# Ledger of designs, part 2: VH-VL binders against q8ve95

Target 1, 218 residues: q8ve95
Amino acid sequence: MWPPSGAVRNLALVLARSQRARTCSGVERVSYTQGQSPEPRTREYFYYVDHQGQLFLDDSKMKNFITCFKDLQFLVTFFSRLRPNHSGRYEASFPFLSLCGRERNFLRCEDRPVVFTHLLASDSESPRLSYCGGGEALAIPFEPARLLPLAANGRLYHPAPERAGGVGLVRSALAFELSACFEYGPSSPTVPSHVHWQGRRIALTMDLAPLLPAAPPP
Below, E stands for the ipSAE of ESMFold2; O stands for the ipSAE of OpenDDE; V2 stands for 0.75 times the mean of E and O plus 0.25 times the DockQ between their complexes.

## First folded at step 1 (VH-VL)

Design Ra36 (framework fv_reozalimab_arm2)
Fold by ESMFold2-Fast, scan of step 1:
Structure Ra36 (fold): chain C 218 residues (1-218), chain A 122 residues (1-122), chain B 110 residues (1-110)
Amino acid sequence: as target 1 above (218 residues)
Amino acid sequence: QVQLVQSGAEVKKPGSSVKVSCKASGGTFSSYAISWVRQAPGQGLEWMGGIIPIFGTANYAQKFQGRVTITADKSTSTAYMELSSLRSEDTAVYYCARDYGSGEWYYGMDVWGQGTTVTVSS
Amino acid sequence: QSVLTQPPSASGTPGQRVTISCSGSSSNIGSNTVNWYQQLPGTAPKLLIYSNNQRPSGVPDRFSGSKSGTSASLAISGLQSEDEADYYCAAWDDSLSGYVFGGGIKLTVL
């Protein structure tokens, strides 16, 4: 029966929380210690993904290209196991959880947990978007009809795995490249009607709009 | 299917201690935690503490620290809650509940014992 | 002594939609999942909603939950006489390192 089930282990961390020395983090902030463990076989780590798709330890003071995680195997494992955090712990501050062996990896994000960084396209295969530095191992079919430019923040969105929220951010450099393909109608100069991709004129579905924040009222 | 069966009603004198039992049947006892919740007559629910039998880890609500002790005997699949230095204000129904999660989900207290009435009278 | 705030009473008529509120803070509802419990007179509480909006097997779909910021709501559509009970919200509190309950609301079906 040992090691204990994931459910029992999760509750062990919840119930043991008050028995550990708390870090000084402010009266209304969630408190944690990187690598905290109420028992020998479980470790909790806290992560942050930025709008460029770079993964950091959450408590890292400098979040730049030098300090982000670059190990391909770790990134693939981390993002492949990413699920919504329904554990009862740190849910609001870290809405996603990745279980990697003995580690519970809590994740918060600047925008979306999935950030598309590269278009993988060739004449021999259907185009795919790669996310968060995972290369071909973290790639999903590119669906140009389902691209959503959001006027409220000037960002571009694309479908993502449901386990990771169903909507991903297209990083700025890739979004700039893809924006050249949009066609705007006279009825809406700020919202495109079509995208031009691989010689086709494709109508935008706008089906992701209900999943994203609306523009602020005037 | 898990069932929790609690010990019978007790009448205690002020200053004494009471120990309430909660016997689990069905399922695997070590796969979940047990929480204790009380309810004074006409009042709301109040969490006292809980234990995870497999770790031997108990945690107590601040109000009850120093007076409550929660233990578990894995061999009999039984959890216990002992409350000392009893006062008239401790007159209540005491419930045990399975405190459960699975995978990414935390269900909370999904199975409850029938309750044990404890009356503190002089 | 309740940490989460609920109105003490609410009422409705059969077929009506009734909403029960629960207010907390950043350390409880703002940071963690909310559960709802139903207590019929003379009985132990029963889990009604977990993980803010999920129903256990056997709970009718007319019961639903939601959470926004530091507040949560339980909605009962198509209210029935059998729904007359006390309802409690609950959440883990990170600052107290324990579970906290609302004071409970007595729902009367008129």
Scores: ipSAE 0.000, ipTM 0.452, lowest interface PAE 13.1, mean pLDDT 81

Design Ra48 (framework fv_reozalimab_arm2; at its last look DockQ between E and O 0.03; V2 from the best seeds 0.00; counts 0 for: pae E 20.0 > 2, off the site)
Fold by OpenDDE, look of step 2:
Structure Ra48 (fold): chain C 218 residues (1-218), chain A 123 residues (1-123), chain B 110 residues (1-110)
Amino acid sequence: as target 1 above (218 residues)
Amino acid sequence: QVQLVQSGAEVKKPGSSVKVSCKASGGTFSSYAISWVRQAPGQGLEWMGGIIPIFGTANYAQKFQGRVTITADKSTSTAYMELSSLRSEDTAVYYCARDKTYYDFESGSMDVWGQGTTVTVSS
Amino acid sequence: QSVLTQPPSASGTPGQRVTISCSGSSSNIGSNTVNWYQQLPGTAPKLLIYSNNQRPSGVPDRFSGSKSGTSASLAISGLQSEDEADYYCAAWDDSLSGYVFGGGIKLTVL
């Protein structure tokens, strides 16, 4: 009578560490030099994305439309290669990294590294949402049901590529236009429950809510 | 190349309404805003309002609020401006223009203009 | 009355440099970019300068724009006879939630 060796399958609950969407809260002023070479044949650059989706050199004294990067090819290359910074360098201050050949482009943001700027008409049934000035090249399907209005900061969010944190900010001008489509119920006058899009009443899923910090970054 | 073609000249009586059309060709109509600007004889340019076709929402200058209606038909790539309660002072050339303000970081950039529609209001 | 202020007229001789001014307020030029439009007689306006100093494709480099504070300026170098036109500055006005134009300036080439 061989005792059944109850193989206690230790279900290692792989606690899926809820990858909290890395917030751009890199408040710590770190010392760097643009174009520095910590290794031979490597150059490091430091960038900043504002809430409008404009890309700047981080140390730019003036951050406005004139000083932002506008080159479409550059923007497309930059943001298409954007990923969380796990380089061991400047991770706290610059939570995102874009690699371009021998260049390491560190990025911090005001809110999110992906900032949706334009809704693009598509021949397809659903429009596309463009971000960071990349036009059609940096665009994802628009998902009106997944729009997340955050009452805490008055901002609007939309799903973004996972490599870029999974959540993108809708710039204020676009958010304003989209807000006209929101339906508010009597029970929640501050948070819409539905969006009216192309003649359809669509319930907001609020599925992005867990990915956003409850408190606005200070 | 994107072009805007407007409807023909109109002669109207005071108190009546006029509806001017602006058809876009050579590009994606819904990806841009359409603004309406008028110019009275010998006068400067005056912004009346605009519409973002993809949203269907229009903004109006305060001066024209309640009297002007701007609409867009995405299926025909056509924007419309209707002005009611016409007065002699409404005699002007009316222009539609593609406005990149919403879709670019550029503010107030109207890069493509219609040929203009002359509206004459006379008794 | 136009929200932005322009002189009503300017003149220059061929080859000269002419500067056209545009004055606004903190709610328009002070906070927003300035665009310039050229209007030839009997034609629709044409975008000449956008975003204070950017030239659309096809606009000669003799045209340049600048902005400082609540004022903007259009400079035309090497004035040519074909530059005779009306010129309008424009900007978004935050307080009005709309575009505003200057009164326009008639440039005469003598």
Scores: ipSAE 0.192, ipTM 0.697, lowest interface PAE 3.1, mean pLDDT 89
Fold by ESMFold2, look of step 2:
Structure Ra48 (fold): chain C 218 residues (1-218), chain A 123 residues (1-123), chain B 110 residues (1-110)
Amino acid sequence: as target 1 above (218 residues)
Amino acid sequence: QVQLVQSGAEVKKPGSSVKVSCKASGGTFSSYAISWVRQAPGQGLEWMGGIIPIFGTANYAQKFQGRVTITADKSTSTAYMELSSLRSEDTAVYYCARDKTYYDFESGSMDVWGQGTTVTVSS
Amino acid sequence: QSVLTQPPSASGTPGQRVTISCSGSSSNIGSNTVNWYQQLPGTAPKLLIYSNNQRPSGVPDRFSGSKSGTSASLAISGLQSEDEADYYCAAWDDSLSGYVFGGGIKLTVL
């Protein structure tokens, strides 16, 4: 199964074709056609994910909460099959690729391809973070010690599946909620040093920093 | 691959000041803490203070407050430590070191060290 | 005098397991991570253990760290002659608002 259904993808493709005729939004001089077929029985589509975790066709003129893809099965399929783009095609402009059979779905990102949107409570003491609108189907264990606040952009990061680059962005609204748990150190008054979680004071490890483009090498 | 290269040895008289440089090469500079640690002959390690260049503010050990000034120049990837009103007790090897953990001193994971700068204070 | 207390020396024979101790307080080891540094004669210190028990790349598996309450330990298994060095524990101290080292311990390999 490849969600959304053929009719929904077909409608989105029609809209993308008309918008592409006016603009190739979000890319610098990269040329493509939505639904192009470089080999028999292979189709290529081009997507963009914003800092809110909303997924769009890359050439959509309007990118907002109304126009983003919302179908749960489509989002789960898309992000569960995401990997680094090593296809030999569009690697510089589209660093990630979601493979669905013979369909190649290229992805570029405002920041990271994984954007955590919700902290999911459970009956256990092990909360989970969900990403990109996937609910429980796109969720991973919350690791408070590995939260990484990055002073260069004021954003918050968390471990993500290795296939999707190993690190994901915490959406700003969720980062604001989590900021109530942070404690700042004397050597870094604008960047927290500890997180208080479930009655424990936990030092932030910062071990994700080398995985981000602004971070120094290890 | 990242190296910290310090300025050369200094011989100073009591009452003067010394400024030691620490140039980072082969990496990034602005995002990690640079600490200064000294070691008197036959003695242990002593943290003097440090700086995170992107923030521009320094933190000083209480013992050195008022005598030490730590600065950084992002354009040259160089940190500086200046110690004033020198006394014979300030004779030591002065090291710069960068923290493995970005953006703070509290982890104290100093994984890259300069070669050390010998400062001798003698009349 | 030093905020973190280490015995001044320790010794062992090749192949032995040696444990090096470090005692602090609630304002340093009790609240903050412990690091260990090795200093060979005439050289700059090297990071040996960070974040209580993490080993940097290139540090042999025979070095391990642990922390309990306000005390920390560095264990060296399979002691070798090249392990003869000074060893320092270190941590941030909240009350002093500064990083503190132990006084150092000279390990002699007999």
Scores: ipSAE 0.000, ipTM 0.418, lowest interface PAE 20.0, mean pLDDT 82
Fold by ESMFold2-Fast, scan of step 1:
Structure Ra48 (fold): chain C 218 residues (1-218), chain A 123 residues (1-123), chain B 110 residues (1-110)
Amino acid sequence: as target 1 above (218 residues)
Amino acid sequence: QVQLVQSGAEVKKPGSSVKVSCKASGGTFSSYAISWVRQAPGQGLEWMGGIIPIFGTANYAQKFQGRVTITADKSTSTAYMELSSLRSEDTAVYYCARDKTYYDFESGSMDVWGQGTTVTVSS
Amino acid sequence: QSVLTQPPSASGTPGQRVTISCSGSSSNIGSNTVNWYQQLPGTAPKLLIYSNNQRPSGVPDRFSGSKSGTSASLAISGLQSEDEADYYCAAWDDSLSGYVFGGGIKLTVL
């Protein structure tokens, strides 16, 4: 074809990837004040969770280890009460809401609101995945058959509580450890077909794929 | 306006510990972070760590991990920095500073500093 | 050795414009805001510039900051004798998970 469609298509794809990365950076555009009181006895706070499962105040300019929440009781309460935001307030920018007494805690996330950080395994009980720094109190059964490696972004996903979207991100360090157990088929060298776990060869279901957003068009 | 007042000079033996205090007045103590920065005689500034009282956590520079403990008492609006296993190289002026990294403040600035506490480690 | 690199000394005459450099990497200045601190002899440091180019109340507009890539600069216009001090740049470092300072520069007003 003339001009060659491959050259034009490659440029468009590069530009689409750059644009997608920039829009996914989460530029703050909504107007709020931390601790605002839209009505008596109500306070509103705005939060952000990153791809490592660290929770921050949304308007914190530095999102690093020193500025993330680490109080176990607060993290457990916050994430246990997390629900989709159907409040009529800030829904487009903060898709999740945690109601803690008089506080409306709005949350946006880099990837998923649930980010698995630790595998809790012992000789005495079935393995569980802990999320967002909540230890045993924020843990769910580990289901190796339902692990979803997503080729589009190189990330690993696992079932999460339905109230928080049903699918959670596995943070990179933990994903690296779990990916050592994957087996690849001859027809798909970059996407695993099975996982080897505790002496068993387990087929991956890929059932979480429909729960993740479709890639935006280029 | 926030003011930070530090405890007085200390002379310590090698192998001992020192605990420096930093009392805040004039503002909401829990709404900002407190960083600790030291300066050896004739040398530059070195960040040791910080605490964010509202988050209930402290973080430390890698060089001081295991030797430094930073705490805060919200009821007295006082932050503390304890350095253990003291060496002669720990002789320095130790500063606390309000750190605007979150909430209602601009990020990444230490805008109010204590007067400094001289710690001398000698026999 | 400091993580951020500054020249050890600089000098100027009253009325001159002096620029103080600060060089880092992608994990610090390249990804995070830069602050500048002034330290007069025998005193605690004072915040001079925050968020790359913002001045706190009480800092004269002859002090300005800038950042480009992995480097930052502090400019002092209309240099005055009271500007004789040590100047430090600082930034958060993502790889170290902590604040890093430049080695400091001794500015002498001739």
Scores: ipSAE 0.006, ipTM 0.448, lowest interface PAE 11.9, mean pLDDT 81
ESMFold2 (binder alone), look of step 2: mean pLDDT 89; pTM 0.929

Design Rb21 (framework fv_reozalimab_arm2)
Fold by ESMFold2-Fast, scan of step 1:
Structure Rb21 (fold): chain C 218 residues (1-218), chain A 119 residues (1-119), chain B 110 residues (1-110)
Amino acid sequence: as target 1 above (218 residues)
Amino acid sequence: QVQLVQSGAEVKKPGSSVKVSCKASGYTFSDYAISWVRQAPGQGLEWMGGIIPIYGTANYAQKFQGRVTITADKSTSTAYMELSSLRSEDTAVYYCARTEYWDTAMDVWGQGTTVTVSS
Amino acid sequence: QSVLTQPPSASGTPGQRVTISCSGSSSNIGSNYVNWYQQLPGTAPKLLIYSNNQRPSGVPDRFSGSKSGTSASLAISGLQSEDEADYYCAAWDDSLEGYVFGGGIKLTVL
């Protein structure tokens, strides 16, 4: 369903208004108004996704389980239409855009726009990773060989749809589960060489590394 | 089991006010919104407004603006609907109903409170 | 006056399929999810369908919902005597900033 349900949006706007922060803590804010109309019949909305894969209205000050979007159809549609923001508007502050006709839904993220939350696996099916609360509809094949543990921040990454940057964050609880199987080589004690997955010893490709910023020199 | 239990029937005079309660149990009260819906005898359902208890924020249908006040007491898991300046046309059954914060479907309903406005 | 339009009555016989219509506008059904409520005589309404076509636990699969443009419909297959009730469609209205109901339809099982 797109655009997102007006009822869900209106409840989120009510919550955002009641929680408006008094202060900005160290980050310059871009000026916008939720639902603003820069041109006749065009509406713009602004969103934020955290490191747990929870989606919020950007101007909501309380970002927790209660205030995140939970509507499955909305989450599926939002993240399925997500693209890099090349609109000429808000690109520096909101690097991604989910577009529906004349409605522009800008997104900024704490880490990556795609955050994997669940491993979907059964004895009869190939395993898949689900992201951002979208269940089976927002799931992609699990590729253990392509897991990338990033030493610089202690986070785990996995391939994601190219339209959303090609790499996604694995949320901490799931990352802990998956990382228990890593094997480290003698030449790189801080970066694993293999993952042990379902009785197999799988070499890590490290092919996602170029898609993530390198840490500055010490 | 999730339940909403409403206060008992009221008989009121025109010009007075009525306050109906809705006691929630079986779930975390602050995780959901509470809406109020009324139904006059032989008539359809009419939304009056709702409240998000965690924030104390209420929204009202335009028809009831200025006459209805919806509140919630998180410590007792109870929502209230107060309607003032009562008229005979306010004679109705008043329902409270639970709504998910980000979903507007009313999935659990109270049993209803009959309010009769008569001289 | 109801914001969403429903026929005032419908009837069917046991085993029959009946369809209940609900018509709105771009500000309500056209942009928002449609929910359906069943009200048996003398009881509180019960959620029958949410988010256009989803069934709550405990609602038989003979009940189904659909939405197209600014209209929605509720289909009841294998009609049973206990389905005799009033049925209401409902949706949020962006222009009114409120939840709106259809006028309700009285379904009689003959």
Scores: ipSAE 0.005, ipTM 0.430, lowest interface PAE 15.7, mean pLDDT 83

Design Rb33 (framework fv_reozalimab_arm2)
Fold by ESMFold2-Fast, scan of step 1:
Structure Rb33 (fold): chain C 218 residues (1-218), chain A 121 residues (1-121), chain B 110 residues (1-110)
Amino acid sequence: as target 1 above (218 residues)
Amino acid sequence: QVQLVQSGAEVKKPGSSVKVSCKASGYTFSDYAISWVRQAPGQGLEWMGGIIPIYGTANYAQKFQGRVTITADKSTSTAYMELSSLRSEDTAVYYCARGSEWLDYYGMDVWGQGTTVTVSS
Amino acid sequence: QSVLTQPPSASGTPGQRVTISCSGSSSNIGSNYVNWYQQLPGTAPKLLIYSNNQRPSGVPDRFSGSKSGTSASLAISGLQSEDEADYYCAAWDDSLEGYVFGGGIKLTVL
């Protein structure tokens, strides 16, 4: 079966999709209808991910804990299939696309499409960062040397899968915990030089900086 | 550079099996699917199946179901295609190719150089 | 025997426009996207067109694709000697649950 037959379907998510506004006319001048079918057997849906890694239907009136998608299998499938949008459709407004069976799932993001929410660490395993509510199924190796604190917006970044842009945002609560490990030099109180991790003093590489455009002020 | 490099030519006896490798470099291996396509001498292209390394799931064309096994080793960025119960009509050039889970949407954009498998009695 | 049907051969002269056809059914071309591959003698195939009409980077704009119903076409304008090759259409087939190729067409530039 190729591509895999159908996407994971959760009845609650299907009902949520059917009950929400189907035409977007908000601040962005983007015209679409949720579930539109531009050609036979193809359905298009439009999503938004916030700075906390929560996934929403793009046309949701409120974007909060209650309205975000929480189904683990759906989140894993969605984010595992995420790619840059080179489809020729909605590229300017939705820079990422997740193809799930015959569904085109367009995604725009507040900051980055990958938002790290949890540090997964145990005595038997190398530490990993989990993103977007996907638990251990959406996790990558934690690389403390490659953490990038961005002075322009006060946010923390970490490597992410190349298919999803190569750099991810660390959500505020996790960033606060990881920032406690930073060491600042006497000449630069606002930009750390090292991170202290598991008894080691590790120099920060700052190699992710070129991948991030100058951010607007917070 | 994005590249797929395949193992060398094989000569096999009828009834044996062959395992061809495909080493990926220049991209994140788990982000793309790998398909296997064969071409008998002077004939057209035939899709055998593919694997999505991130899921560990392989899918096979019906003609090859039960004889072909496609696997991937993420630690070495290498995909494998094993074909068993070889017959003379399995003589062909075998290609690996990179694509997405939606082969028809993105196509197979990077191809290995091909591995000649000759089945002779 | 191929699932998608293509003429076995076609020919053209330099500078001319050549159209290569591909015929399928509702379970493949009729419901799914069409890809086109070029195979130069002795080489691996190269992706020419994906998603019916999209060109990968590096493919000249003189190559274009189209789809109507259960049929697809590859057009080559300004034909060049370097275009002499085998051309394959391909699509996903819902009934076979697999990716299928046309039989291929040998294009000769006279």
Scores: ipSAE 0.007, ipTM 0.465, lowest interface PAE 12.8, mean pLDDT 83

Design Rb45 (framework fv_reozalimab_arm2)
Fold by ESMFold2-Fast, scan of step 1:
Structure Rb45 (fold): chain C 218 residues (1-218), chain A 123 residues (1-123), chain B 110 residues (1-110)
Amino acid sequence: as target 1 above (218 residues)
Amino acid sequence: QVQLVQSGAEVKKPGSSVKVSCKASGYTFSDYAISWVRQAPGQGLEWMGGIIPIYGTANYAQKFQGRVTITADKSTSTAYMELSSLRSEDTAVYYCARDLGEYSYGWYGMDVWGQGTTVTVSS
Amino acid sequence: QSVLTQPPSASGTPGQRVTISCSGSSSNIGSNYVNWYQQLPGTAPKLLIYSNNQRPSGVPDRFSGSKSGTSASLAISGLQSEDEADYYCAAWDDSLEGYVFGGGIKLTVL
């Protein structure tokens, strides 16, 4: 196979760098004050979402069930308005932004800003995955063929709204349930080829793999 | 209980199009994919394509790509198959069939079949 | 022409065992579940076997399926006159991205 031209490689590197800048990763040291007002009608708040889809104020010293946001309407509004942060402010440390009226709500995340927590399945409706505690209001169609187990970190991913990065993390408990249905091909015992779902054998597309940013070197 | 009921027989001229309907009852329409399979007189079964109603996504066999359109109306629990640029060799019985299992997005078998719609293409 | 290969005809006598073969490739039978359909004259096909060897409710236990490598077989034990029909094997094909059928076999009960 012949390598791509220098121009194509440079473009790919720029896109990879841009994608990495938009990922929620690590702790970055920046200075802010919760509720700060850079202009008369604007308030800025800073948030963190963990690998279980729990939302916290970023400066909360303890992040557990007690300190996470649980108000359904707030969570729905926050995550429905989530977009990549192109504000010119805090972009490297908080790659996503939710604009709620007068509030700029900056978000960083442990893995992805969208974390699927529940499978919503019933006899009357097609299955959906709900994310970040938003119940039915923050749910998208479940696409088992597009599940992506990522060997690099042992985590499971699924499509998510493009506005929030296009790829979401499946919470560990839910991932454990879904991964029990994976089937491995003869050429690879570590990468599944199919998922068995509701009596069906579904080929995995692996189309989300190139959309996920590489883990930083150790 | 679970059944698929198709529209009646049609006689068409070469170059025209035909649209066959398939009305589902007895189950949640959106939870199952629907395939379309045809059978020419004295010939075997041939898969044309199918639709996954929850996504509105259709897949087509290469032989029919560009000539077939498969759609679904969730409000009436009805799937449709439209075949254009008809030729005499399109004379066949056309079947709709429900795919196996619930919430599947693959095409791995058909457990419930419509009664079939005879389409005759003749000048 | 069909993608999966079946003999065009088979015959047996009442009470006998008949085996119907189906040959494919690594992209279809070798990688995916096999289904079997029974078609009586003038009727729509009926699912007879799914997931290589499972029977839907209402299908007698004298019908059984098996798969080995890129080939599959349908076995009919204790043949009865009502088993006279066309039988089709089918599977998804990864390369064609489509569901493919065998050419069908006409089973005659003598």
Scores: ipSAE 0.000, ipTM 0.414, lowest interface PAE 20.7, mean pLDDT 82

Design Sa04 (framework fv_ustekinumab)
Fold by ESMFold2-Fast, scan of step 1:
Structure Sa04 (fold): chain C 218 residues (1-218), chain A 117 residues (1-117), chain B 107 residues (1-107)
Amino acid sequence: as target 1 above (218 residues)
Amino acid sequence: EVQLVQSGAEVKKPGESLKISCKGSGYSFTSYWLGWVRQMPGKGLDWIGIIYPGDSDTRYSPSFQGQVTMSVDKSITTAYLQWNSLKASDTAMYYCARESWGYFDYWGQGTLVTVSS
Amino acid sequence: DIQMTQSPSSLSASVGDRVTITCRASQGISSWLAWYQQKPEKAPKSLIYAASSLQSGVPSRFSGSGSGTDFTLTISSLQPEDFATYYCQQYNSYPLTFGQGTKLEIK
């Protein structure tokens, strides 16, 4: 059995505290202490998810695959409980919140809180996209017609759970594979009109565009 | 398309300084870690370290810590590997490679560094 | 440090052969293993990641399997362009470590 989520978090917090980086990534812009208790019986923790769907303690000095949370049970619990942060606390810096009992787990993200990492294909089942390392438990139906290639930043987006913003980023390696299926019109070489998927020619709806800014973040 | 283009071959004497480069294109340079790998003539691959261009965070292999310095210039999407004082034992092919989830998905063509008296 | 040991160190084979290369980690690395192909005087090329996931553009004759400490790279029907040196690499923990390489050469 995998260790409980509390043990995983305690280990990660110890690792984060023992790490040293050449430069601070702006942790001082927001004042908090991991595990702080602003109210009796309440604990607050602060997290960051990068554009590859890797989850970190926000104050971790090193953020890469080796130091990210990899415990499946913890990731599934965290992202399954994710919702917009309307707590009145840290809303500007941490737009999402995962509640677990009396724990408030604040999340900020590099692009979107949901980042699709794997296409799950089965001979007997419709394809699904898995996000943030959660495998089968964090997977939603793959809807090729609703893929949105965003010209402004060259990134690919797909529908995500509404509670997590309704649109998710497709991780670059997966986006590269899926982009090979796009069809471009003769008058629009940079804007695809269709996607070819499993023998079908599917028109792109572009319905996710209003949910995303036209320009990438500075 | 993702490309990593490295600087040309170098021939140096022991004690000289050297800085080689790796220019990334076709992807968000500040969003991926970049690694350096050494391959001595006729030998296997040896990991030097990784650097995150977004904030210059580094992680070095213990075998290379203090021997080389990794740095980046985000404005020209270029990473550097630098020696203050070269040794004959630094003679090797040096590769830069993009790290994706702990492994290296795209590699530069390599820079041959030859150090001889 | 996690030590990666490949076997065999070299292997002679013929076109059409089924080739198996193994990689053993000195401690458990879950599925966090990648395989690379390196041709003479060329940079390494990514073949497989997460022990069994095929890199985009890599022919389906390549496959990877294993978890924990024992891993295998298989080429189901060897082609002329497959003669190269193959390396495994763990990415479970720092420092990142490579196997010593397996040289696949013409019989």
Scores: ipSAE 0.007, ipTM 0.579, lowest interface PAE 9.4, mean pLDDT 87

